VH-VL binders against Cytochrome c-type protein SHP (shp). Designs and how they scored, part 33

Target 1, 112 residues: Cytochrome c-type protein SHP (shp), of Cereibacter sphaeroides (p81238)
Amino acid sequence: GDTSPAQLIAGYEAAAGAPADAERGRALFLSTQTGGKPDTPSCTTCHGADVTRAGQTRTGKEIAPLAPSATPDRFTDSARVEKWLGRNCNSVIGRDCTPGEKADLLAWLAAQ
Below, E stands for the ipSAE of ESMFold2; O stands for the ipSAE of OpenDDE; V2 stands for 0.75 times the mean of E and O plus 0.25 times the DockQ between their complexes.

## First folded at step 16 (VH-VL; framework fv_rolinsatamab)

Design p6 (from n1 with heavy chain S102V; at its last look DockQ between E and O 0.78; V2 from the best seeds 0.79)
Fold by OpenDDE, look of step 16:
Structure p6 (fold): chain C 112 residues (1-112), chain A 120 residues (1-120), chain B 107 residues (1-107)
Amino acid sequence: as target 1 above (112 residues)
Amino acid sequence: EVQLVQSGAEVKKPGSSVKVSCKASGYTFTSYYMHWVRQAPGQGLEWIGEINPKSGRTYYNQKFKDRATLTVDKSTSTAYMELSSLRSEDTAVYYCARGAYVSSWYFDYWGQGTLVTVSS
Amino acid sequence: DIQMTQSPSSVSASVGDRVTITCKASQGIKSYVAWYQQKPGKSPKLLIYDASRLESGVPSRFSDSGSGTDFTLTISSLQPEDFATYFCQQYYRYPLTFGGGTKVEIK
């Protein structure tokens, strides 16, 4: 890929104007939302609470584990990550994620 | 019911320090960020900083980073804001305000405010 | 820092009037704007967040619109209890910043 988790996080932190908080990212990932699509109330809906394990889309398609420990090439393609965050934040939260939310999410996920 | 109850009004001399408390109840204290915002008389709102009560992580408005200190006591579900080297311009009502963990950037519950008056 | 320029600073209105308050951000902030109501001697009260989501318990006469840099809070039909000062706030980027406020007072 063209980037790394650390580089992505740094970029999002710069955009947010503050350091990432992995704990906040964890909370967001595990949270149940009401602002997005009814059938995707949480990131865990598809990815599960254990991101070291494979997930599944609402259509039944398998998703590789989000954790870099299980999927080493995760978060190494900047465009792919942006597309992924764009789609999923809207599905779960009902809006784009802020730079801070992106930083927080990636900070947590990258540590898994 | 969520409640944030702040300490009483303070009158301070320039150069001194003030420490305002904010006791939280009605929710899991460590699950929400606590923010501090002040409002000078007849003026707008100014964000001071935030703290994650669970981890103790803080982040400050650059304007206050050298003078403000945010802390928490998890055992009493109390947040504290200390401001040092007080000057007359620090005269304001200081608020603690809850920001949800997932939505920690807007504030759904506020303390009643603490007036801090700095005068010679 | 992102500046939130709020206008007007004050507006005189009557019960039943449509009131519009504008907030302009110095840069694009998507929809990450919250609105608050503050009455004299009281703490701010959250009305709207994410520039469209009404906080629980807030009357439907309150609404907002906008994305990017221009945001508008609308009170469709002003009620007696709505006379207060209103503030916008952005949370796209640290530090969090507020508009200067708009006082809605009785005409």
Scores: ipSAE 0.899, ipTM 0.955, lowest interface PAE 0.4, mean pLDDT 96
Fold by ESMFold2, look of step 16:
Structure p6 (fold): chain C 112 residues (1-112), chain A 120 residues (1-120), chain B 107 residues (1-107)
Amino acid sequence: as target 1 above (112 residues)
Amino acid sequence: EVQLVQSGAEVKKPGSSVKVSCKASGYTFTSYYMHWVRQAPGQGLEWIGEINPKSGRTYYNQKFKDRATLTVDKSTSTAYMELSSLRSEDTAVYYCARGAYVSSWYFDYWGQGTLVTVSS
Amino acid sequence: DIQMTQSPSSVSASVGDRVTITCKASQGIKSYVAWYQQKPGKSPKLLIYDASRLESGVPSRFSDSGSGTDFTLTISSLQPEDFATYFCQQYYRYPLTFGGGTKVEIK
């Protein structure tokens, strides 16, 4: 694609004004939220807690693992990453993620 | 019930250091960032920095980077803010504040504040 | 750093009045603004976050609007317990910054 995980993370860090915290990203991914849609209280609702495993949409369609260790071209297409972040942040949290949240999430996911 | 209880007021001379404690209770201490914010008398709020209690990761407002040190003691659920090379402009109430919800940057619980007075 | 400019610095109002407080960000911050209330001698209290969501226990007379650079906190019918200083805070990027405050006083 048009980018790499490292380049995406660096861009979000620059927008946030601070280095990412991958552990905070993990905590956000695993968290249960009440601000979004009731049927998607967590990123793990569709992706599971083990990001090396396939997930499933609410309609039963398979989602390839998020982890680059299982799906090597993850996080190499900036448009696809922005779409994923937009869908997941809005569905789970009920808003777009801040630049800091994006940096944290990608820093954790890209290392999986 | 979430509570943040801070150490008592301090009077300091210019050039010295102060260390303010913040004892947390009523929640999982390592799951929420701790922030420090100060307020000069009759003035607005100024963010000093943050610490991830789980990893010890810190990030500081550049204004304070060379003088502020944030630490935690996980065994006592206590956060600390140390400010060195104090000057009269550092006279303020210092607050610890918990990030609202996991990984958020606004503050739902605040300590009662610790007045630090720096005078010659 | 993103500067948050709050106005007015002070408001004199009567119980029952509608009070509005504005914050202007020095650059676009989408809707990443929180609002705090601080009573004399007390610590700040979170009122509103995440696109006008009220914190638990905050009365419905408090509301927020705005996006981009211009934000407004509204108290629809001022009550005696609403005498306080109000601050906005952006959380779009580091360092986290606050407005200078608006003191709401009884006329």
Scores: ipSAE 0.693, ipTM 0.893, lowest interface PAE 1.3, mean pLDDT 90
ESMFold2 (binder alone), look of step 16: mean pLDDT 91; pTM 0.937

Design p7 (from n1 with light chain Y92W; at its last look DockQ between E and O 0.79; V2 from the best seeds 0.00; counts 0 for: pae E 2.5 > 2)
Fold by ESMFold2, look of step 16:
Structure p7 (fold): chain C 112 residues (1-112), chain A 120 residues (1-120), chain B 107 residues (1-107)
Amino acid sequence: as target 1 above (112 residues)
Amino acid sequence: EVQLVQSGAEVKKPGSSVKVSCKASGYTFTSYYMHWVRQAPGQGLEWIGEINPKSGRTYYNQKFKDRATLTVDKSTSTAYMELSSLRSEDTAVYYCARGAYSSSWYFDYWGQGTLVTVSS
Amino acid sequence: DIQMTQSPSSVSASVGDRVTITCKASQGIKSYVAWYQQKPGKSPKLLIYDASRLESGVPSRFSDSGSGTDFTLTISSLQPEDFATYFCQQYWRYPLTFGGGTKVEIK
């Protein structure tokens, strides 16, 4: 694609105005939220807690692992990343993620 | 019950430093960001900076970067804010504030505030 | 830095009045505004976050609306305990910044 994980993270850090905190990203990914759809209380609902393993959609379709260690081309297409963030943040949290949330999530996921 | 209990009021001379403590209880200290915010008498709120007690990550409002130092003591669940080279415009109430569970960037619990008075 | 400009600086109102407070961001911040209430001698209290979500224990007479740059906090029927200063806060980007405050006073 059009980017790399490092370049994408740097762009979100610039938009947020601060370096990412990968541990905050991990905490957000694993968190249980109440603001989104009742059947997706966490990113782990579809992706599982182990991002090196395949997940599944609510309709049963397989999702390739999020971790680049298992799916090497993860986070190399900016449009796909924005689409994933849009769907997951809105489904789980009930809103778009802030640039800081995006930076944190990607910093953690890209290191997996 | 979440509580943030801050150290008592301080009177300081210009050029000195102050260290304000914030003792947290009623929650897992390392699971939530701690922020510091100040309010000059009769004025609005100004964000100083943040610390992640788990990772040690700090980030500061550029205005304070050279003078503010945020630390934590995990064993006592206590956050600290030190402000050096004090001047009269640093007279304010200083608050510790916990970042919310759902998002670390707004504050769901606040300490009672610590008045720091800097007088010549 | 994103400047949050809050209007009016003060409002004189009576119990039962509808009070509207506005907050304008110097650039687009989508919906990332929180609102706080501060009574004299007390620390701020979170009222609303994520543009319309009420914090636990906040009465339903409080609401907000807006996105982009323009946001409002509305108190639909002012109660005696609502006389306080109100602040908006953006959390779109660092540094986190607050509006200058709106003091809601007895008319």
Scores: ipSAE 0.526, ipTM 0.868, lowest interface PAE 2.5, mean pLDDT 90
Fold by OpenDDE, look of step 16:
Structure p7 (fold): chain C 112 residues (1-112), chain A 120 residues (1-120), chain B 107 residues (1-107)
Amino acid sequence: as target 1 above (112 residues)
Amino acid sequence: EVQLVQSGAEVKKPGSSVKVSCKASGYTFTSYYMHWVRQAPGQGLEWIGEINPKSGRTYYNQKFKDRATLTVDKSTSTAYMELSSLRSEDTAVYYCARGAYSSSWYFDYWGQGTLVTVSS
Amino acid sequence: DIQMTQSPSSVSASVGDRVTITCKASQGIKSYVAWYQQKPGKSPKLLIYDASRLESGVPSRFSDSGSGTDFTLTISSLQPEDFATYFCQQYWRYPLTFGGGTKVEIK
């Protein structure tokens, strides 16, 4: 890919104007939201709470584990990550994620 | 019911320090960021900083980073804001405010405010 | 820092009036704006977040519109309890910043 988790996080931190908080990212990932699509109330809806394991879309399609420890090439393509965050933040939260939220999410996920 | 109860009004001399407390109840204290915001008389709102009560992680408005210190006591679900080297311009009502979500930084609950008056 | 320029600073209105308050961000902030109501001697109260989501318990006469840099809070029909000062706030990036406030007072 064209990037790395660390580079992505740094970019999002710069945009956010603050360092990432992995714990806040974890909380967001595990949270139940009401602002997005009714059938996707949480990131865990598709990816599961254990991101080292495979997930599943609402249509039954398997998703590779989010954790870089299980899927090494995760978060190595900047465009792919942006599309992924764009789609999923809207599905779960009902809006785009802020740079800070993106930083927090990736900080947590990258540590898994 | 979520409640944030702050300590009482303070009168301080220039150069001194003040420490305001904010006791939280009605929710899991460590699950939400606590923020501090002040409001000078007749003025707008100014964000001071935030703290993650669980980890103790803090982040400050650059304007206050050298004078403000945010802490928490998890055992009592209490947040503290200390401001040192006080000057007359620090006269304001200081609020603690809960982040609406762990990852959200708008504020759904506020303390009643603590007036800090700095005068010689 | 992102400046939030709020206008007008004050507005005189009567019960039943439509009141519009504007907040302009110094840069694009998507829809990451919250609005608060503050009455004298009281703490701010959250009204709207994400520039369109009404906080629980807030009357439907309050609404928000806008994205990017221009945001508008609207009170469709002003009620006696709505006379207060209103503030916008951005949370697109740190530091978090507020508008200067708009006092809605009795005409």
Scores: ipSAE 0.880, ipTM 0.948, lowest interface PAE 0.4, mean pLDDT 96
ESMFold2 (binder alone), look of step 16: mean pLDDT 90; pTM 0.936

Design p8 (from n1 with light chain K30R; at its last look DockQ between E and O 0.81; V2 from the best seeds 0.00; counts 0 for: pae E 2.1 > 2)
Fold by ESMFold2, look of step 16:
Structure p8 (fold): chain C 112 residues (1-112), chain A 120 residues (1-120), chain B 107 residues (1-107)
Amino acid sequence: as target 1 above (112 residues)
Amino acid sequence: EVQLVQSGAEVKKPGSSVKVSCKASGYTFTSYYMHWVRQAPGQGLEWIGEINPKSGRTYYNQKFKDRATLTVDKSTSTAYMELSSLRSEDTAVYYCARGAYSSSWYFDYWGQGTLVTVSS
Amino acid sequence: DIQMTQSPSSVSASVGDRVTITCKASQGIRSYVAWYQQKPGKSPKLLIYDASRLESGVPSRFSDSGSGTDFTLTISSLQPEDFATYFCQQYYRYPLTFGGGTKVEIK
């Protein structure tokens, strides 16, 4: 890919103007939201709470684990990461994530 | 019911420090960021900084970085803001404010405010 | 830092009037704006977040619009309890910054 997890996180931190908080990213990932689609109240709806395990789309298609420990090439393609963030943030929260939210989420996920 | 109750008004001399407390109740203290914002008399609002009560992570407005210290006591669900080397321009009402659940960067509950007056 | 320039600084209005308050960001902030109401001697109260969503218990006469750099809070029919000072706040980038406030007064 065109990037690394560290480069990607640093880019989002620069856009946000502050270092990421991975714990806040974890909390956001696990949270239940009301602003998005009713059938995706949480990132865990499709990905599960254990990101080292495969998830499932709403149509039943398997999603490879988000954790790099289980899927080593996670977070190495900037276009794919932006697509994932866009889809998940809009489906779950009902808007694009802020730069700070992106930094937090990636900081947590990349360490898994 | 979410409540943020702050310590009482303070009168301080220039060069001294002040420590304002903010006691939280009605929610899980460690699940929400706490922010501090001040308002000088007749003026707008100025963000001082934030703290993650779970980890103790802080981040400050660079204007206050050398003088402000944010801490929490998880056992009493209390946040603290200390401001040192006080000057007359630090006279303001200081608020604690809880970051919203869905996004930590805007504030859904505020304390009642603590007036800090700096005078000789 | 992102400067939020709020106008007007004061509005004199009557009950039933439509009131419009604007905020202008010094650079693009997408839709990441919140609005607060503050009564004299009281703490600010969150009204709107994400430039469109009303906080619980906020009357539907409050709305906002805008994206990028220009944002508007509208009170469609002013009520006696709406006489207050209103602030915008950006949350796109640190440090978090507020507009200077707009005082809505009885005409």
Scores: ipSAE 0.579, ipTM 0.882, lowest interface PAE 2.1, mean pLDDT 91
Fold by OpenDDE, look of step 16:
Structure p8 (fold): chain C 112 residues (1-112), chain A 120 residues (1-120), chain B 107 residues (1-107)
Amino acid sequence: as target 1 above (112 residues)
Amino acid sequence: EVQLVQSGAEVKKPGSSVKVSCKASGYTFTSYYMHWVRQAPGQGLEWIGEINPKSGRTYYNQKFKDRATLTVDKSTSTAYMELSSLRSEDTAVYYCARGAYSSSWYFDYWGQGTLVTVSS
Amino acid sequence: DIQMTQSPSSVSASVGDRVTITCKASQGIRSYVAWYQQKPGKSPKLLIYDASRLESGVPSRFSDSGSGTDFTLTISSLQPEDFATYFCQQYYRYPLTFGGGTKVEIK
C-alpha cells in the first residue's frame, strides 16, 4: 500500500488538532448508535467485538478481520481506508467521522 | 438521572490558584469524557480542556495548557479543574460538562457552574 | 483555531415570531456543530447536534440547517420560554470553540 497505520493516524491527528485516544476509539467501535441505519447500530454489527476474527456484512458476505495482527495489509491503502470509514461511519453513526474519530478508531484498531 | 454538582463560589487573589470540583452521578463516570468550559461575565463560552476519567488522558486548549490541570478521582466520581497564576481576566463561571457519548465533543450535561472571582 | 462568528449578537422578537440565528465557521467543519440554549444564571442546555439532530426533549420548533461553513438555528414559532441566549459550537477540530452568542429578548 501507499501508507501505514501510523501515517494514517498521524494525518488524522493533524487534522483533528489533537492526539488520538485509542480508548475513545474502542468505545466508539463498541458503541450502539441510533443515528445511522437501523440494521447497522454498531461497528460490531458486521465486524464483531473481536476484530481479530472475521465478520460479515448484512448480506452475509465475509469480511476479513480488522486487526492488523490478523490481516497485515489492513490500513495500508489510504484511499481504501477513507472509503471504508466513509461508508461505515455513515452506516453506523449517520454522518462522516470527524478526523478525531478516525484517529481514535484507527489508533485502537491498529493496536489489535 | 445524570447530575454534575460543582463546588461553591471562590474569591481569589491574583497569582493564587483555584481548584474546582465536579461530582458526577447517575452514569458510569469512566465512560464519558469530562470537559471544562468557562464563561466570563456577559461573555461567550471558552473551552479549557478535556479528560478521560478512565485513563486520565488530558488535552488542553493551548491558551490554558500551562496553567490548567485536570484530574479525576474515580473512587468518588469527581473531576477537578485547577487553574494557577490567576489574574483578573480569569474571573468567570467555570463549568464541568459531560461529553455526549463516549466519543463525542458536544456536551449533553453541565454542572451548575462555579463562579471564580479574581480580585486584589 | 476555528472561529465561530455568530450573528446577530441580539434580536428582539415577539411570541410566535420566526427567529433565525447564523453561525459562520472560519473553515469547513462539515456538520459538526452543536447549539445550546442558556438562560440567565443557568448552565447551557444542549439543543441540537450534528447540525440537524434534535436532542431528546427539545421541542420540534427548534431546527438547524447548514454544512461546511454556514449554519442556521431556527425557532419556527418563538415561545415565552425561548427567550434566552443561544450559542453554536464546533467540534470538528481542537480546540473546541463556541460562537459569541445571540440573545433573544422580548420586543
Scores: ipSAE 0.894, ipTM 0.954, lowest interface PAE 0.4, mean pLDDT 96
ESMFold2 (binder alone), look of step 16: mean pLDDT 91; pTM 0.939

## First folded at step 18 (VH-VL; framework fv_rolinsatamab)

Design q1 (from n1 with heavy chain Y101W; at its last look DockQ between E and O 0.84; V2 from the best seeds 0.77)
Fold by ESMFold2, look of step 18:
Structure q1 (fold): chain C 112 residues (1-112), chain A 120 residues (1-120), chain B 107 residues (1-107)
Amino acid sequence: as target 1 above (112 residues)
Amino acid sequence: EVQLVQSGAEVKKPGSSVKVSCKASGYTFTSYYMHWVRQAPGQGLEWIGEINPKSGRTYYNQKFKDRATLTVDKSTSTAYMELSSLRSEDTAVYYCARGAWSSSWYFDYWGQGTLVTVSS
Amino acid sequence: DIQMTQSPSSVSASVGDRVTITCKASQGIKSYVAWYQQKPGKSPKLLIYDASRLESGVPSRFSDSGSGTDFTLTISSLQPEDFATYFCQQYYRYPLTFGGGTKVEIK
């Protein structure tokens, strides 16, 4: 990839104007939302609460674990991360994530 | 019901400090960010800063960074804002306000406000 | 810092009138705006958040629109309880900032 987890997080922190809060990122990932699609009320709908384990699509297909500890190339491709954020934030929350939300989520996920 | 109950009005002299309390009830205190916002008489709203009650992590509006201190007491579900080196311009109503998702950047519940008057 | 400029500073209106309040951001903030109502001597109350979602208990006569830098709050038919001051707030980046307020007064 074109980047590292640290570089991505720093970029989102700069856009947000504040350091990330990984615990807030964890809380967001685990939360149940009502603004997005009814069949994806949470990031955990497809990824599960334990991001070191494989997830599952709505049709039962496997999704590789989101944690870098289990999938080492996570968060090293900036285009791929933006695609994931765009799909998941819109599906779950019903909007793009703010720079602060992106920073928080990546700070938590990258440490897994 | 979610409630945020703040301490009473204060009259202070320039150069002193004030500490305003905000007692939360009706929800899990550590699951939501707490923010502080002030409103000078006849003026708009100004964000002071935020605290994550779970970790104690804070972030401040740079205008207040060296004078404001936000703390929490998790055992009493109480947030505190202390403002030091008070000036006449600090006369305002000070609000605590709860963010959604334990850290939301907009505020669904507000305390009743605490008037702090700084008179020379 | 992102400045939020509201206009007008005040509006004189009658019950039943349509009222439009505008808020302009000093840079693009996509759609990350919330709106609050504040009655004299009271705390602000959240009206609208997250892509025009109404807060619980807020009447459907309140709506917003806009993206980028220009945002509008509309009250389609003023009721007696709507006479108050209204604030916009951006949540795109820190520090969180508010517009200067628009007082809606009885004509």
Scores: ipSAE 0.601, ipTM 0.884, lowest interface PAE 2.0, mean pLDDT 90
Fold by OpenDDE, look of step 18:
Structure q1 (fold): chain C 112 residues (1-112), chain A 120 residues (1-120), chain B 107 residues (1-107)
Amino acid sequence: as target 1 above (112 residues)
Amino acid sequence: EVQLVQSGAEVKKPGSSVKVSCKASGYTFTSYYMHWVRQAPGQGLEWIGEINPKSGRTYYNQKFKDRATLTVDKSTSTAYMELSSLRSEDTAVYYCARGAWSSSWYFDYWGQGTLVTVSS
Amino acid sequence: DIQMTQSPSSVSASVGDRVTITCKASQGIKSYVAWYQQKPGKSPKLLIYDASRLESGVPSRFSDSGSGTDFTLTISSLQPEDFATYFCQQYYRYPLTFGGGTKVEIK
């Protein structure tokens, strides 16, 4: 890929104007939201609470684990990550994620 | 019911320090960021900084990073803001404000405010 | 820092009037704007967030529109309890910043 988790996080931190908080990212990932699509109230809806395990879409298709420890090429393609976050943040939260939210999410996920 | 109750008004001399408290109740204290915002008389709002009560992680407005210190006491669900080297322009109402949810940066609950007057 | 330029600084209006308040961000902030109402001697009260979501308990006469740099708070029909000062706030980037405020006064 063209990037790394650390590089992505650094970029998002720069855009946010603050360092990432993995704990805040964890909280967001595990949270139940009401602003997005009714059938995707949480990141865990598809990815599960344990991101080292495979998830599944609402249609039942398998998703590879989000954790880089389980899927080494996760977060190595900047365009792919942006596309992923764009889609999923809108589905769960109902809007794009802020740079800070992206930094927080990736900081937590990269540590898994 | 969520409540943020702040300490009383303070009158301070220039160069001194002030420590304002904010006691939280009605929710899980460690699950929400606590922010501090001030408002000079007749002026707008100015963000001072934030703290994660669970981890103690803080981040400050650069304007205040050398003078403001945010802390919490988890056992009493109380947040504190200390501002040192006080100047006359620090005269303001200081508010604690809860982040609307664990990962957001708008504020759904506010303390009643604490007036800090700095004068010689 | 992202500046939030709020206008007007004050407006005189009557009950039933449509009131419009604008905030312009110095850079693109998508929809990461909140609006607050503040009455004299009281703390700010959250009205709207994400530039369109009405906080629970807030009357439907309050609405927001905009994305990018230009945002507008609208009170469709001003009520007696709406005379107050209103503030916008961005949370796209640290430090969090507020508009200068708009005082809605009785005409």
Scores: ipSAE 0.894, ipTM 0.954, lowest interface PAE 0.4, mean pLDDT 96
ESMFold2 (binder alone), look of step 18: mean pLDDT 91; pTM 0.938

